VH-VL binders against q6zmt9r679to764. Designs and how they scored, part 20

Target 1, 86 residues: q6zmt9r679to764
Amino acid sequence: DNLLHWLAEELSEENAESLSSTLPLRRSTIQLIKLKNPDDLTEQIHEFLCFWKKSLPTFTDKLRLLARHLRKIGRSDLAEELKFKW
Short names: E, the ipSAE of ESMFold2; O, the ipSAE of OpenDDE; V2, 0.75 times the mean of E and O plus 0.25 times the DockQ between their complexes.

## First folded at step 13 (VH-VL; framework fv_vulinacimab)

Design a6 (at its last look DockQ between E and O 0.60; V2 from the best seeds 0.00; counts 0 for: pae E 7.5 > 2)
Fold by OpenDDE, look of step 13:
Structure a6 (fold): chain C 86 residues (1-86), chain A 118 residues (1-118), chain B 112 residues (1-112)
Amino acid sequence: as target 1 above (86 residues)
Amino acid sequence: QVQLVQSGGGLVQPGGSLRLSCAASGFTFDDYAMSWVRQAPGKGLEWVSGISGSGDETHYADSVKGRFTISRDNSKNTVNLQMNSLRAEDTAVYYCAKGDYEWYFDYWGQGTLVTVSS
Amino acid sequence: DVVMTQSPLSLPVTLGQPASISCRSSQSLLHSYGYNYLDWYVQKPGQSPQLLIYLGSNRASGVPDRISGSGSGTDFTLRISRVEAEDVGVYYCMQAYQTPYTFGQGTKLEIK
């Protein structure tokens, strides 16, 4: 997912931690993702976002939902950019 | 303080039309999908229709497809349900509900009675 | 459509005693990544429905600890450890796994 990869590149480690606390993913899953890519934050975030996206029910407004979470963590700039790119 | 305030509804003859409206406040409206859920007198709950935050995606129960239309105006923080070709079995209290096609409906309107009777 | 079946449909309970409601789905509500898309709602007399539990076991804001949800796959349970007068109402389970969202028949909880 190129869009989610872009987003992953734009998120700081602090943002990623904040985002992971807001998105409904199991902590064990997040930990597994980190273990899989211990030295690549971008890939960690990318996999995290991809996993989250896949975990959502059918017909979920994934864009609006993700944008909401981005604003929640103080990245309104990315939320707007995301909507533009989506 | 999330609020969902409904309006519209009333008595109509079979084949008639009604429009329900739900005004939302207390949250970023266009971030959330909205749904309509109805309850026939003395019966349980039935999901009727849903619309995404952007309004680009709509869903309907088979029982109302082709007759009901859900829409939203994000500039006015409102969601509407246009009900055409109404039938007796459409008689119910209709609720608007806040939900993002994700987990749950965390807020509900006060309900609006729709009565279809000859 | 996913069929939701609740039991019992009528639940008379003595104040202070526990209550349990079962909800069964015609297909699994467990997503491949481990989330159960099952909610519990209560409609108290003269009121709109309100959320109690989401994703099977998560308590909604303001919901007391004495109310809990459990289960996975096709079998779910809502439990009230100590029933209070304010718990009177009709309880519904709802699947949000796929559209159309579908509710159970409802369970009417009354005080004996």
Scores: ipSAE 0.083, ipTM 0.808, lowest interface PAE 3.2, mean pLDDT 91
Fold by ESMFold2, look of step 13:
Structure a6 (fold): chain C 86 residues (1-86), chain A 118 residues (1-118), chain B 112 residues (1-112)
Amino acid sequence: as target 1 above (86 residues)
Amino acid sequence: QVQLVQSGGGLVQPGGSLRLSCAASGFTFDDYAMSWVRQAPGKGLEWVSGISGSGDETHYADSVKGRFTISRDNSKNTVNLQMNSLRAEDTAVYYCAKGDYEWYFDYWGQGTLVTVSS
Amino acid sequence: DVVMTQSPLSLPVTLGQPASISCRSSQSLLHSYGYNYLDWYVQKPGQSPQLLIYLGSNRASGVPDRISGSGSGTDFTLRISRVEAEDVGVYYCMQAYQTPYTFGQGTKLEIK
C-alpha cells in the first residue's frame, strides 16, 4: 500500500492516463474513482492502483507486473525504483 | 527473441531424484512467473508447478506436493525443478513455460524426458 | 480444483471445412472485472505446445484469423473456419483462474 501511494505521488496526469490505458481496469471503475476524488489526482491514481492490485488472481507477482507496465509507458526510472523498494 | 532452453532429465529408478533446469533469454526474467507442465507418454498436459517472478510464491499440483520443489535464480535467468521420491507415474516430458502474464504461457521450452523405471 | 471438460476428444475433419471444439469448466472463469481466464493451446505432431488464444478470445502472435475463441463463464469454444493440413494436432483448453492450473483432456484434430 505505501509503495502504491509513493508511486501515485510520482506520476503525472499524462503518466496516469497512459498507465490506465495499459492496466486491465473497467471504464466504469475509473469513473467511480474520479467521482469520489475529483480534485485529488494523487488519490485517484492511488485508488486506481489499489483497485487494480485487488482485481488480479491470487498467484500473480503484482509489483513486478506493475513495473512492466511502467516501462511500457516510458517510466523505466519508476520501474527500477519500485524494484529497489520491494 | 525469447528462448527457453531445458536441460537435465534422463532415466532413474523409482525413489530416485532428478533436477531439471530451464535457461531463459530474450526477456527481463524476474518480471515473469515460470511454470513446469508435463505430459506422460500418450497423455494430455498437466500443470505441475509455478513460481512467481520474485520466487516468493510457489504452487504445486497435488500429485507432486512434498516431492517436487520449484526454484529460480534470477541472477542466472534459470528456473529449476527438483524432483525427489520419483514414481513410475512421473514419467513424462517436462516443459518449462513463460507468459506475458502469469496466467497464460506464450513461450515453451523444447521439453525434457524423465523416465522412471526399474 | 477446477475441472475442464473438452468435447469432442477426437475430431476428424475434411480439409476446408469448419471445426469447433467445446470446453466447459466446473466453475466460472469470468473475473468480476470482465476477464475470462481461459486459454487455448495446440500441440502439433512432434512439437511443444503453443499458445493460440488467451483470456478467452485474444489471438496470440502469429495465429491466423481463421482460428478464434469465444464464450464466457463456464462455456468456451475454439473455432477454425476452414481447416488446413497444418491444423492437425491436439488442442487443449486451460483455466488459469486459480492454481493449480488445469487443462482439458485434449481434442485430437485429424484430416479425414
Scores: ipSAE 0.019, ipTM 0.713, lowest interface PAE 7.5, mean pLDDT 86
ESMFold2 (binder alone), look of step 13: mean pLDDT 93; pTM 0.957

## First folded at step 15 (VH-VL; framework fv_vulinacimab)

Design b1 (at its last look DockQ between E and O 0.73; V2 from the best seeds 0.00; counts 0 for: pae E 7.8 > 2)
Fold by ESMFold2, look of step 15:
Structure b1 (fold): chain C 86 residues (1-86), chain A 118 residues (1-118), chain B 112 residues (1-112)
Amino acid sequence: as target 1 above (86 residues)
Amino acid sequence: QVQLVQSGGGLVQPGGSLRLSCAASGFTFDDYAMSWVRQAPGKGLEWVSGISGSGDETHYADSVKGRFTISRDNSKNTVNLQMNSLRAEDTAVYYCAKDDYYYYFDYWGQGTLVTVSS
Amino acid sequence: DVVMTQSPLSLPVTLGQPASISCRSSQSLLHSYDYNYLDWYVQKPGQSPQLLIYLGSNRASGVPDRISGSGSGTDFTLRISRVEAEDVGVYYCMQALQTPYTFGQGTKLEIK
């Protein structure tokens, strides 16, 4: 959770929109998160990441998967920093 | 394009050992878990073992626990299954499978026959 | 371990007719109110298994829209709206929520 909150602080609204389009979350889930925190972008992103993490089985290498998504949206800098915060 | 090329099968006596290998290409190997799934002649599919992308976490079906060891070499893009103390009921075609990050097997190897017979 | 039960185990069908295969799990496969960790595979004669449906209802690449998956929680259905000769094979559901991953017994689809 601490690592996901750090990441939520580092992502822009544009980054979050790009990331939400590549992660396997339903649009209705994304909309509910936005409705719960309409004016707090960091909390929207944090909840979005937490929901994504909870939706994966325990066997998943979640940090490697997250780094892959970050590289896909053009934030390879954050993908590399994820290893240092690990 | 994703390819999984298997090797290492054969005929072995009960109590013997074999090592199966699966060579991967066409994807970033260490980002994905890998699994072995087997099928006894005329029977259904049985998941045997899985290993995380990093190699830090392994899981086994109860039927093989303590006898089989899954491993991977991310520098060579290979996943291996060391099979010891083989029994007649281990006779099967063994498939390696790529586990997409949402836990479904999107690509499968060609299968390797292991026959355990006296 | 999660037990997966398929019905029927043998499914003779007339070409052009619909077919349905049922799969039930011993516990819910719905995780975090978002995805069902239930996949469907087919093994055609002489071939490796191939993915048909993932996460309950998503079609894998190259799977025609006449093949669909539905259901949630513990009860799932694979539906073929119009059976063709190429559909002959054994169909398996599999849960991927937790290890050990477990398959149903298989449903052998044949043209009668």
Scores: ipSAE 0.020, ipTM 0.710, lowest interface PAE 7.8, mean pLDDT 86
Fold by OpenDDE, look of step 15:
Structure b1 (fold): chain C 86 residues (1-86), chain A 118 residues (1-118), chain B 112 residues (1-112)
Amino acid sequence: as target 1 above (86 residues)
Amino acid sequence: QVQLVQSGGGLVQPGGSLRLSCAASGFTFDDYAMSWVRQAPGKGLEWVSGISGSGDETHYADSVKGRFTISRDNSKNTVNLQMNSLRAEDTAVYYCAKDDYYYYFDYWGQGTLVTVSS
Amino acid sequence: DVVMTQSPLSLPVTLGQPASISCRSSQSLLHSYDYNYLDWYVQKPGQSPQLLIYLGSNRASGVPDRISGSGSGTDFTLRISRVEAEDVGVYYCMQALQTPYTFGQGTKLEIK
């Protein structure tokens, strides 16, 4: 997912931690992702976002949901850019 | 605080039309999907229709497809249900509900009675 | 459509005693990753429905910890550890995995 990869590149480690606390994924899944990519934060975030996206029902408005979470963590700038790129 | 205030409804003959409205406040309206759920007298709950935050995606129960239309005006924080070709079996209390993009309804309106009878 | 089946449909309970409601789905509600898309609602007399549990086991805001949801796949359970007078109402499970969203028949909880 190129868009989610872009977003992953724009998120700081702090943002990623905040986002992971708000998005509904099991802690075990998050830990597994980190173990798979111990030295690549961008790939950790990217895989996290991909897992999250796949965990949602088919008809979920994933864009607006993700944008909502981005705003919640103080990244309104990315929320707006995401909507533009989507 | 989140509030969902419904209006519309009433008595109508079979084949008639009604429009339900739900005014939302207390949250960022376009960040959330909205749904309508109905309950026939003395019966259980039945999901009727849903609309995405942007309004670009809509969903309907088979029982109302082609007859009901869900819409929203994000500038007014309202969601509407246009009901055409109404049938006796459409008689129910209709609830609007805040839908966190299709996995739970955390807030509900007060309900509006729709009675279809000759 | 996903068919939701609740049991029992009528649940008389003595105050202070536990209560349990079963909900079965015609197909697994466990999505590819992590969560079961199963909610529990209660409709108390003269009121609108209200959310109790979402995604199988998460309590909604304001819901006391004596109410819990469990289960996975096709079998789910709502438990009330100690029934109180305020728990009287009709309880519904609902799958949110796919449209149309479908509810169970409802379980009417009453005090003996």
Scores: ipSAE 0.172, ipTM 0.825, lowest interface PAE 3.4, mean pLDDT 91
ESMFold2 (binder alone), look of step 15: mean pLDDT 93; pTM 0.957

Design b2 (at its last look DockQ between E and O 0.80; V2 from the best seeds 0.00; counts 0 for: pae E 4.7 > 2)
Fold by ESMFold2, look of step 15:
Order: C-alpha cells, then sequence, then structure tokens
Structure b2 (fold): chain C 86 residues (1-86), chain A 118 residues (1-118), chain B 112 residues (1-112)
C-alpha cells in the first residue's frame, strides 16, 4: 500500500542495496526490477518491497518484520516511524 | 543470548485448568511470533498454537481450539498458554518456540510436563 | 491440513556411513515466489528439538556441512553424508507454509 511507497521514497541507493542483501529476494528478481525501471530508484525499491511482501507466508507480522530489516541496515529511525503507522 | 524459560506445568484432573508460561530474553521479543508445540509421551511433535508479535493474530490446532488460549505480555517478555477443559490426551511435554523470520522455530524452551489424570 | 509423511520411521545406521530421510507433503510447499516452506528439526535424547534446515536446503547456524537438505514442492530429503555418534535422535520435517503447522511422524536415527 501507501506505506511501502512512502518507505521507498525515504531510502537511499545505499539503503536499498543493504536492504536487498538482507531480504530473501532472488538476484534474478532484483535484476528484472532494475531493468524494468532503470532510472527510477524509488520505483525499483517500491517493487522490491511489494515483491518481498507477496513472498511472505499468510501468518506473518509484516510491519514488525520490515522494522527488523530496517534496524539491520541502520535505519532505526524508519523502523520507529513504521511503528506509528501500524 | 536467546533464552526461553518455561514454567507452570504439573498434574491436573480431567476437566481442570492449567496455565503455562514462557519467559523470553536475549532478543527483541515483540518482533517475533511465539508458538507452543507439544509431544505426548513416546510420540512425535504436534504444533498447538501461535501468536503474532503484536499479539493480535492467533491460531490453534483443531484439537485444542476453544479450550486453549495463547496470549503474550510484551512488557514482561512472556508468552502464555491457558489450558481449560483438559483431557487425558492433552498429557504431553509442552515447548514454547521462537519464530525467527518466515515461521521457522530457531529457539525452543526446555519443555514443561503436563499430566492429566485422575 | 497439510499432511507430512516421513520415511523411514526407524533408521539404524553404521557409524561413518551416509543416512537419508524422505519427507513428502500432501500439498506443494513451494510458494509462488520461489521458496519452499519446509524445515528439518532433530530432537536428541533428552533434549528439546533443534533447527537443522530451513526453506528446504538452508543450514541453520552451527549445522555442519555433512548435513544437507534438498527437494522442492512435495518431496524433500535430509542427508547426513557421514553419520557421527552425536547425530542420534529423532528427525522431523515440518511445513511452515500455512497454519496449522504440521510435522512428519519422525525418523529415529540409531547407531547399529
Amino acid sequence: as target 1 above (86 residues)
Amino acid sequence: QVQLVQSGGGLVQPGGSLRLSCAASGFTFDDYAMHWVRQAPGKGLEWVSGISGSGDETHYADSVKGRFTISRDNSKNTVNLQMNSLRAEDTAVYYCAKDDYYYYFDYWGQGTLVTVSS
Amino acid sequence: DVVMTQSPLSLPVTLGQPASISCRSSQSLLHSYGYNYLDWYVQKPGQSPQLLIYWGSNRASGVPDRISGSGSGTDFTLRISRVEAEDVGVYYCMQALQTPYTFGQGTKLEIK
């Protein structure tokens, strides 16, 4: 939803690289997303996040899981902002 | 260091109640789902119940639905299992387990024996 | 519910020899985005269960290379390339795709 797009706007290219390494996404999926939107970093990140969300089992605390990943990449500030949105 | 320390087991008569507790340390407790898994004497593992990190989503095996209630207190880092209307077939060692990403159980408590008999 | 079926249920093995355990599910555990939600656990004598393999083939931290998982969809295998005395225990597969989560019946590995 709008939360993932907001997050995509807040992440730098370095953040996105770190996040992609931490999320269980296949390299082929990441490459395809980059080729589809080669000059739109925000859309690349948004698609990464949407794909990751769709890959989760039905019983998953998605926002808390995302917050854990954000803390791992050094963006605890965004992890706290997510908490206010759930 | 992750630790899950269980308490609350014992002997109870059929139809009775018992409350199991699992105290967690060494990780950010409310980030993870928690589960109960039981093992009847000489038998295999059976998943019993799970609760999301926030506590707002719970699931139960059919064998315990309506009789058992999972809950958590994120301020005390505990997950609990309230067991009502106990039956002889509920006799088992009960384990709490931490769900570390994508619903796999990376850490387990030491187990608590519940015996239901007259 | 997803039914998990293990074979064999009893596995006597000579020390130093390989061992294999099969696990089949009644439904595909392959998520549409390419991951298999299948775990392997071992319960050593007198201990709580311990995670060995997640997502069908990934070793948990501290699990030696001689223990591996393979398979996809409905058929999965746990292999121990050279059995050691510490491997004695009961091995369980579990599906984590959907609730209720379900275990196989267990495979008791013993040294002959």
Scores: ipSAE 0.167, ipTM 0.774, lowest interface PAE 4.7, mean pLDDT 87
Fold by OpenDDE, look of step 15:
Structure b2 (fold): chain C 86 residues (1-86), chain A 118 residues (1-118), chain B 112 residues (1-112)
Amino acid sequence: as target 1 above (86 residues)
Amino acid sequence: QVQLVQSGGGLVQPGGSLRLSCAASGFTFDDYAMHWVRQAPGKGLEWVSGISGSGDETHYADSVKGRFTISRDNSKNTVNLQMNSLRAEDTAVYYCAKDDYYYYFDYWGQGTLVTVSS
Amino acid sequence: DVVMTQSPLSLPVTLGQPASISCRSSQSLLHSYGYNYLDWYVQKPGQSPQLLIYWGSNRASGVPDRISGSGSGTDFTLRISRVEAEDVGVYYCMQALQTPYTFGQGTKLEIK
């Protein structure tokens, strides 16, 4: 997912931690992602976002949901850019 | 505080039309999907329709497809249900419900009675 | 469509005694990442439905800890450890894994 990869590149370590706390994924899954990519934050975030996206049923406004999460973590700039790129 | 205030409904003959409206407040309206759920007299709950926050995605129960249309006006914080070709079996109390995108209805309207009878 | 089956449909309970409602789905509601898209609602007399439990086991805001949800996959249970008069109503499970969202038949809890 190119868009999610872009987003992953734009998120800081702090953002990633904040974001992970707001998204409904198991901590074990997050830990596994980190273990698989210990030195690649971008890939960690990318895989995390991809897993999150896959965790959502079909009837989901994924864009707005993701934008909401981005705003919650103080990245309204990315939320707006995401909407533009979507 | 979240509030969902419904309007519309009433008595209509079979084949007639009605429009239900639900006015929302107390939350960022376009961040959440909205749904309609109905309850026939003395019966259980039945999901009727849902619309995404943006309004770009809509879903319907098979029982109402082609007859009902869900829409929303995010500038007015309203969700509507246009009901056409109404049938006796559509008689029910209709509820609007707020959906957290993680799939639970955390707030419900007060309900609106729709009676379809000749 | 996912079929939701509740049991019992009628549940007379003595005040202070525990109550248990079963909900079974025709297919697993467990997502690959470990969340069950099963909610519990209650409709008290003359009121709109209200959320009790979401994602199988999470209590909604304001729901007392004497009410709990458990289960995974296709079998779920709502438990009330000590039934109170305010618990009278009809309880519904609902799956939100896929549209159409579908409810159980409802369980009417009454005081003996």
Scores: ipSAE 0.037, ipTM 0.775, lowest interface PAE 4.7, mean pLDDT 90
ESMFold2 (binder alone), look of step 15: mean pLDDT 94; pTM 0.957

Design b3 (at its last look DockQ between E and O 0.72; V2 from the best seeds 0.00; counts 0 for: pae E 7.4 > 2)
Fold by OpenDDE, look of step 15:
Order: sequence, then C-alpha cells, then structure tokens
Structure b3 (fold): chain C 86 residues (1-86), chain A 118 residues (1-118), chain B 112 residues (1-112)
Amino acid sequence: as target 1 above (86 residues)
Amino acid sequence: QVQLVQSGGGLVQPGGSLRLSCAASGFTFDDYAMSWVRQAPGKGLEWVSGISGSGDQTHYADSVKGRFTISRDNSKNTVNLQMNSLRAEDTAVYYCAKDDYYYYFDYWGQGTLVTVSS
Amino acid sequence: DVVMTQSPLSLPVTLGQPASISCRSSQSLLHSYGYNYLDWYVQKPGQSPQLLIYLGSNRASGVPDRISGSGSGTDFTLRISRVEAEDVGVYYCMQALQTPYTFGQGTKLEIK
C-alpha cells in the first residue's frame, strides 16, 4: 500500500506510539511487528497500518477513520494530506 | 455532548412517501457513518440503512432497497431517510444512530413513529 | 444474511442474582485478525436502544463493570453479575461483520 507507506514515512516514533494506542490492535501483534522489523521504524509503522486496515470490517470508511485518528494524535496536517492523496 | 434529534414521520397511506431527518451535534459529523434502525410495534430491532461519513457509500436492507434512500448533508450535520412506496410492514419507530465505522451504534436518536395504514 | 439467535427470549431474574443471555450467529463473527464483530444493546422501557458492549467484550462508556460480554466465533454471552432494577429491558445482540447488520430476537429481562 503506497499511501500507507507514505504515511508511515511521515509519522514520528512518538506519533506511531500514540497512533498504536488509539487503534484497536493487540499489543502482541504490535510487538511481533517490531520484532520483525527491529531497525526499520517506517516498515514497522507501514506493516502496522496495513494490518489495521485489513482488520477493519468490510465497507468501513477507512480514509475518514484513519484521518480521525491522525487528528486525534495531533497530526491534522497528515489527515488533510491523506485525504488529498487518497 | 452528543445529540441526535429526529424529525419527520407520521401517518401515511400505502404507496405514500415520508422523509425522516436527524440533526446531529456534539461531534465531528463527517467523521462518522450514520444509520437508521427501525422497530415495528412490539417487535425487535431491524437495521434499515447506513451511510458513510463522506456520503459516498450507502447500504440498505433488502426489505427497503429501491424504495428508501439515505443521504446526508455534512454542512448541516443532518442525515435523512427518504421513504417511498411505503408499505404496511414499514410501520415502525425509526431511530437514527451514530456509527464510528466499527459498526456499533453508541448514540441513538429519540425515535420517530412512521405509520403506514389505509 | 447472518442469522442471530438469542436465548432465552424471556428472562425473569431475582434482584441481586446473576443473569446470562446467549447469542449465536449462523456464521463466525471472528475476523481473520481476531476481532469479534458482535455488539450488545439494551432498550429500557420507553427509551431508545443504548450500547452496552461492542466488539464482543468492550464495555461502552458509562456501562458498569457488573455487565460483561464474552465469547468468540459463533457463540457469545452477555452477563450481568448482580441484576438491579435499572437492568430491566430488552437486550439485543447484533452482528456487525457484514451488511445487512442483523439483530437477535431480543431477550426481555424482568424482575421476579
């Protein structure tokens, strides 16, 4: 997912931690992602976002949901850019 | 505080039309999907229709497809249900509900009675 | 469509005693990534429905911890550890895995 990869590149480690706390993924899953990519934060975030996206029910408005979470963590700038790129 | 205030409804003959409206406040409206759920007198709950935050996606129960149309105006924080070709079995209290896209309804309107009778 | 089946349909309970409602789905509500898309609602007399539990086991805001949801796949349970007078109403499970969203028949909880 190129768009989610872009987003992953734009998120700081702090943002990623904040985002992971707001998205409904198991902590064990997050830990596994980190173990898989211990030295690549961007890939960790990317895989996390991809996993989250796939975990959502069918017909979920994934864009607006993700944008909501981005705003919640203080990244309204990315939320707006995401909508533009989507 | 989240509020969902409904309007519209009433008595109509079979084949008639009604429009329900739900005015939302207390949250970022376009961040959330909205749904309509109905309850026939003395019966259980039945999901009727849903619309995405952007309004680009709509969903309907088979029982109302082709007859009901869900829409929203994000500039006015309203969701509407246009009901055409109404049938007796459409008689129910209709509720608008807030959906956060995990498909649970954490807030509900007060309900609007729709009675279809000759 | 996913068929939701609740049992019992009528549940008379003595105050202070526990209550349990079963909900069964015609197909698994467990997503491949581990979420159960099953909600519980209650409609108290003269009121609109209100959310109790979402995604199988998460309590909605304001819901007391004496109310809990459990289960996975096709079998789910709503439990009230100590029934209070305010718990009187009709309880519904709802699957949110796919549209159309479908509800159980409802379980009417009454005080003996």
Scores: ipSAE 0.080, ipTM 0.809, lowest interface PAE 3.7, mean pLDDT 91
Fold by ESMFold2, look of step 15:
Structure b3 (fold): chain C 86 residues (1-86), chain A 118 residues (1-118), chain B 112 residues (1-112)
Amino acid sequence: as target 1 above (86 residues)
Amino acid sequence: QVQLVQSGGGLVQPGGSLRLSCAASGFTFDDYAMSWVRQAPGKGLEWVSGISGSGDQTHYADSVKGRFTISRDNSKNTVNLQMNSLRAEDTAVYYCAKDDYYYYFDYWGQGTLVTVSS
Amino acid sequence: DVVMTQSPLSLPVTLGQPASISCRSSQSLLHSYGYNYLDWYVQKPGQSPQLLIYLGSNRASGVPDRISGSGSGTDFTLRISRVEAEDVGVYYCMQALQTPYTFGQGTKLEIK
């Protein structure tokens, strides 16, 4: 959870939008998160990442998967930092 | 391009052992889980076993628990299935499959026939 | 184990006509705050299985838009709006919510 909050602080709105497009979350869920925290982008992103993590099957290697998504959106720097922090 | 090339297989007596191998190319191998799925002659598909990208989590169908062992070598981009105590009902074509993070199998190997008979 | 039940098991269709295959699971495949973990595959004669639909309704790369998936929870449908000769094969649904992953029995699609 601390790791996801760090990541939420490092992502731009454009990064978060790109990341949400690669993850299997419903748009209605993403919009609900934005409505709950309309003026707090970091908290929106953090809740989005937590929700995504909860939506995955139980044996999924979630941090490796997250790093892969970060590389796909052009944030290989964050993917590498995620590896070191974990 | 993603490729999964299988090897191993063949004819074996009941109670015998066999090792199947699957060589992967065209993707970052350790980012993906891998699975084995089998198909008995004239029958449907049956998931057999799966292994996480790092190799630290493994899962098995009840029909093969204790007899089959899945493993991977990420330095060689290979997934293996060690099959022990083989039975006639293990006769099937065995496929390796690339598992995306949502556990759907987007690429499959060519299949390897295992025949268990006297 | 989650039991997956397909109907029909044999599906003869006339070229150009629509086809539907039903898949029912013994428990909901809708993960909390997530997608339905239900996939569709086809195995054409002499070939390995091929992914058609993932996560209930998403079309895999290269799958024509006349093939679609729908449904939620325990009840799912694969539809082919206009059957072509290349659609011949055995269609399988699979749940990916929990291990062991389980397939339906298969539906053999053939041209009348």
Scores: ipSAE 0.025, ipTM 0.732, lowest interface PAE 7.4, mean pLDDT 86
ESMFold2 (binder alone), look of step 15: mean pLDDT 94; pTM 0.957

Design b4 (at its last look DockQ between E and O 0.50; V2 from the best seeds 0.00; counts 0 for: pae E 7.2 > 2)
Fold by OpenDDE, look of step 15:
Structure b4 (fold): chain C 86 residues (1-86), chain A 118 residues (1-118), chain B 112 residues (1-112)
Amino acid sequence: as target 1 above (86 residues)
Amino acid sequence: QVQLVQSGGGLVQPGGSLRLSCAASGFTFDDYAMSWVRQAPGKGLEWVSGISGSGDETHYADSVKGRFTISRDNSKNTVNLQMNSLRAEDTAVYYCAKDDYYYAFDYWGQGTLVTVSS
Amino acid sequence: DVVMTQSPLSLPVTLGQPASISCRSSQSLLHSYGYNYLDWYVQKPGQSPQLLIYLGSNRASGVPDRISGSGSGTDFTLRISRVEAEDVGVYYCMQALQTPYTFGQGTKLEIK
């Protein structure tokens, strides 16, 4: 997912932590992702976002939902950019 | 505070048409999907239709496919249900509901009665 | 379509006693990543439905802790530890995994 990979590159470690607290994923899953990519934050975030996206019901406006979460963590700039990219 | 205020509905003959409207406030409207759920008199709940936040994706129950059309105007914070070719079995109280995808319906409108009778 | 089956359909309960409602789905509501997309709603007399539980076990805002949801896969349960007068109404389970969303038949909770 190129769009999610782009977003992963733009998110700071702090943003990633904030985002992980707002997105409904198991903490065990998050820990597993970190263990798989211990030295690559971008890949951690990317895999995290991919897991989240796949965890949603079929009838979901996933990108708008993601934009909502980005705004919640104070990254309205990324939310707006996301809208231009999707 | 989130509010969903419905309008429209009423009495119509079989084969007729009605349009339901739901005005939303208190949240970022286009961030959320919206749905219509109906309840026939003395019966349970039945999901009717849903529309994504962008309006680009719509879903319908088989019972209303080809007859009902869900739409939204994000500039006006409204969701609508156009009901054509109405049947007696469409008689119900119709509710609009807010859907944030984690849980389907956290807020509901007050309901609108639609009666289809000759 | 996913068929939701509730039991019992009628639930008379004495005040202060516990209540339990079962909900069964024809397909597993457990997503591959561990979430059960099962909601519980209640419709109190003369009111619109309201959300009680989402994702199987999470209480919606304002829902007291005496109300809880449990289960996974195809079998779910709503429990009220101590029934109060305000709990009177019809309870519905609903799968939110896929469209069309489908409800159980409803369980009418009444005070004996």
Scores: ipSAE 0.283, ipTM 0.856, lowest interface PAE 2.0, mean pLDDT 92
Fold by ESMFold2, look of step 15:
Structure b4 (fold): chain C 86 residues (1-86), chain A 118 residues (1-118), chain B 112 residues (1-112)
Amino acid sequence: as target 1 above (86 residues)
Amino acid sequence: QVQLVQSGGGLVQPGGSLRLSCAASGFTFDDYAMSWVRQAPGKGLEWVSGISGSGDETHYADSVKGRFTISRDNSKNTVNLQMNSLRAEDTAVYYCAKDDYYYAFDYWGQGTLVTVSS
Amino acid sequence: DVVMTQSPLSLPVTLGQPASISCRSSQSLLHSYGYNYLDWYVQKPGQSPQLLIYLGSNRASGVPDRISGSGSGTDFTLRISRVEAEDVGVYYCMQALQTPYTFGQGTKLEIK
């Protein structure tokens, strides 16, 4: 999941907060991720994205769904880069 | 305007082959998964096969696995179903369907009749 | 495979009256992370199927407010608050949680 780590590096703290409110993740899961890496925001975001990816049904176009979420939070630039890198 | 136009059906003998095609327009084709769903005469709907937007993932119902192959050409905006070793039980109207954001089939083709007889 | 069971299979209804269709799955369609992967479709006479409801309760574009979906887990309901002549057709639920995707048997809605 090198692509998700790249994305974790490109997201600001505010971007990640907005994205987490859009994604269907439980608060307890987000809290556990923060506790595992309390001083590494990029790793927190990366684990959060990996967990979200694994929570989706088997037959989901995960990258295209992620791009749609990125557009909703105002990062259409990253949504386009994601499509190119894919 | 989203449009799915199907072709390739017909009458074939048992053991024969057919190739169904579905031409898409009015949306960014490679962003969406596509599926084939069939309906035997007088019966309900049965999902047959699906393919991801990139084409990297394919899935099949057990009843067709090993005999049918789904594929797509994103440069031509087409999804195809190659049907080999056809049986009488494969007789149905076949629909192509566009998958939406969360795996809902929001647009369907007009249907193509496949008849396997004798 | 997830087995989808609809009830009733035949539903005669008087115009203007409500109608309900039940759909049950052999396993929960509520993914542990929050969504119910259950859709509803209608197939009107001589037509291709049309999406009505996705993710258990969201109406597709152009579907009137009198048609709604509810439920969670293994038990789902499609409701038409006032049946109109245009509602005649066969209604299917479908699970989209895992492949192979599977449909219920269909419920034929008829006007008495």
Scores: ipSAE 0.020, ipTM 0.703, lowest interface PAE 7.2, mean pLDDT 86
ESMFold2 (binder alone), look of step 15: mean pLDDT 94; pTM 0.959

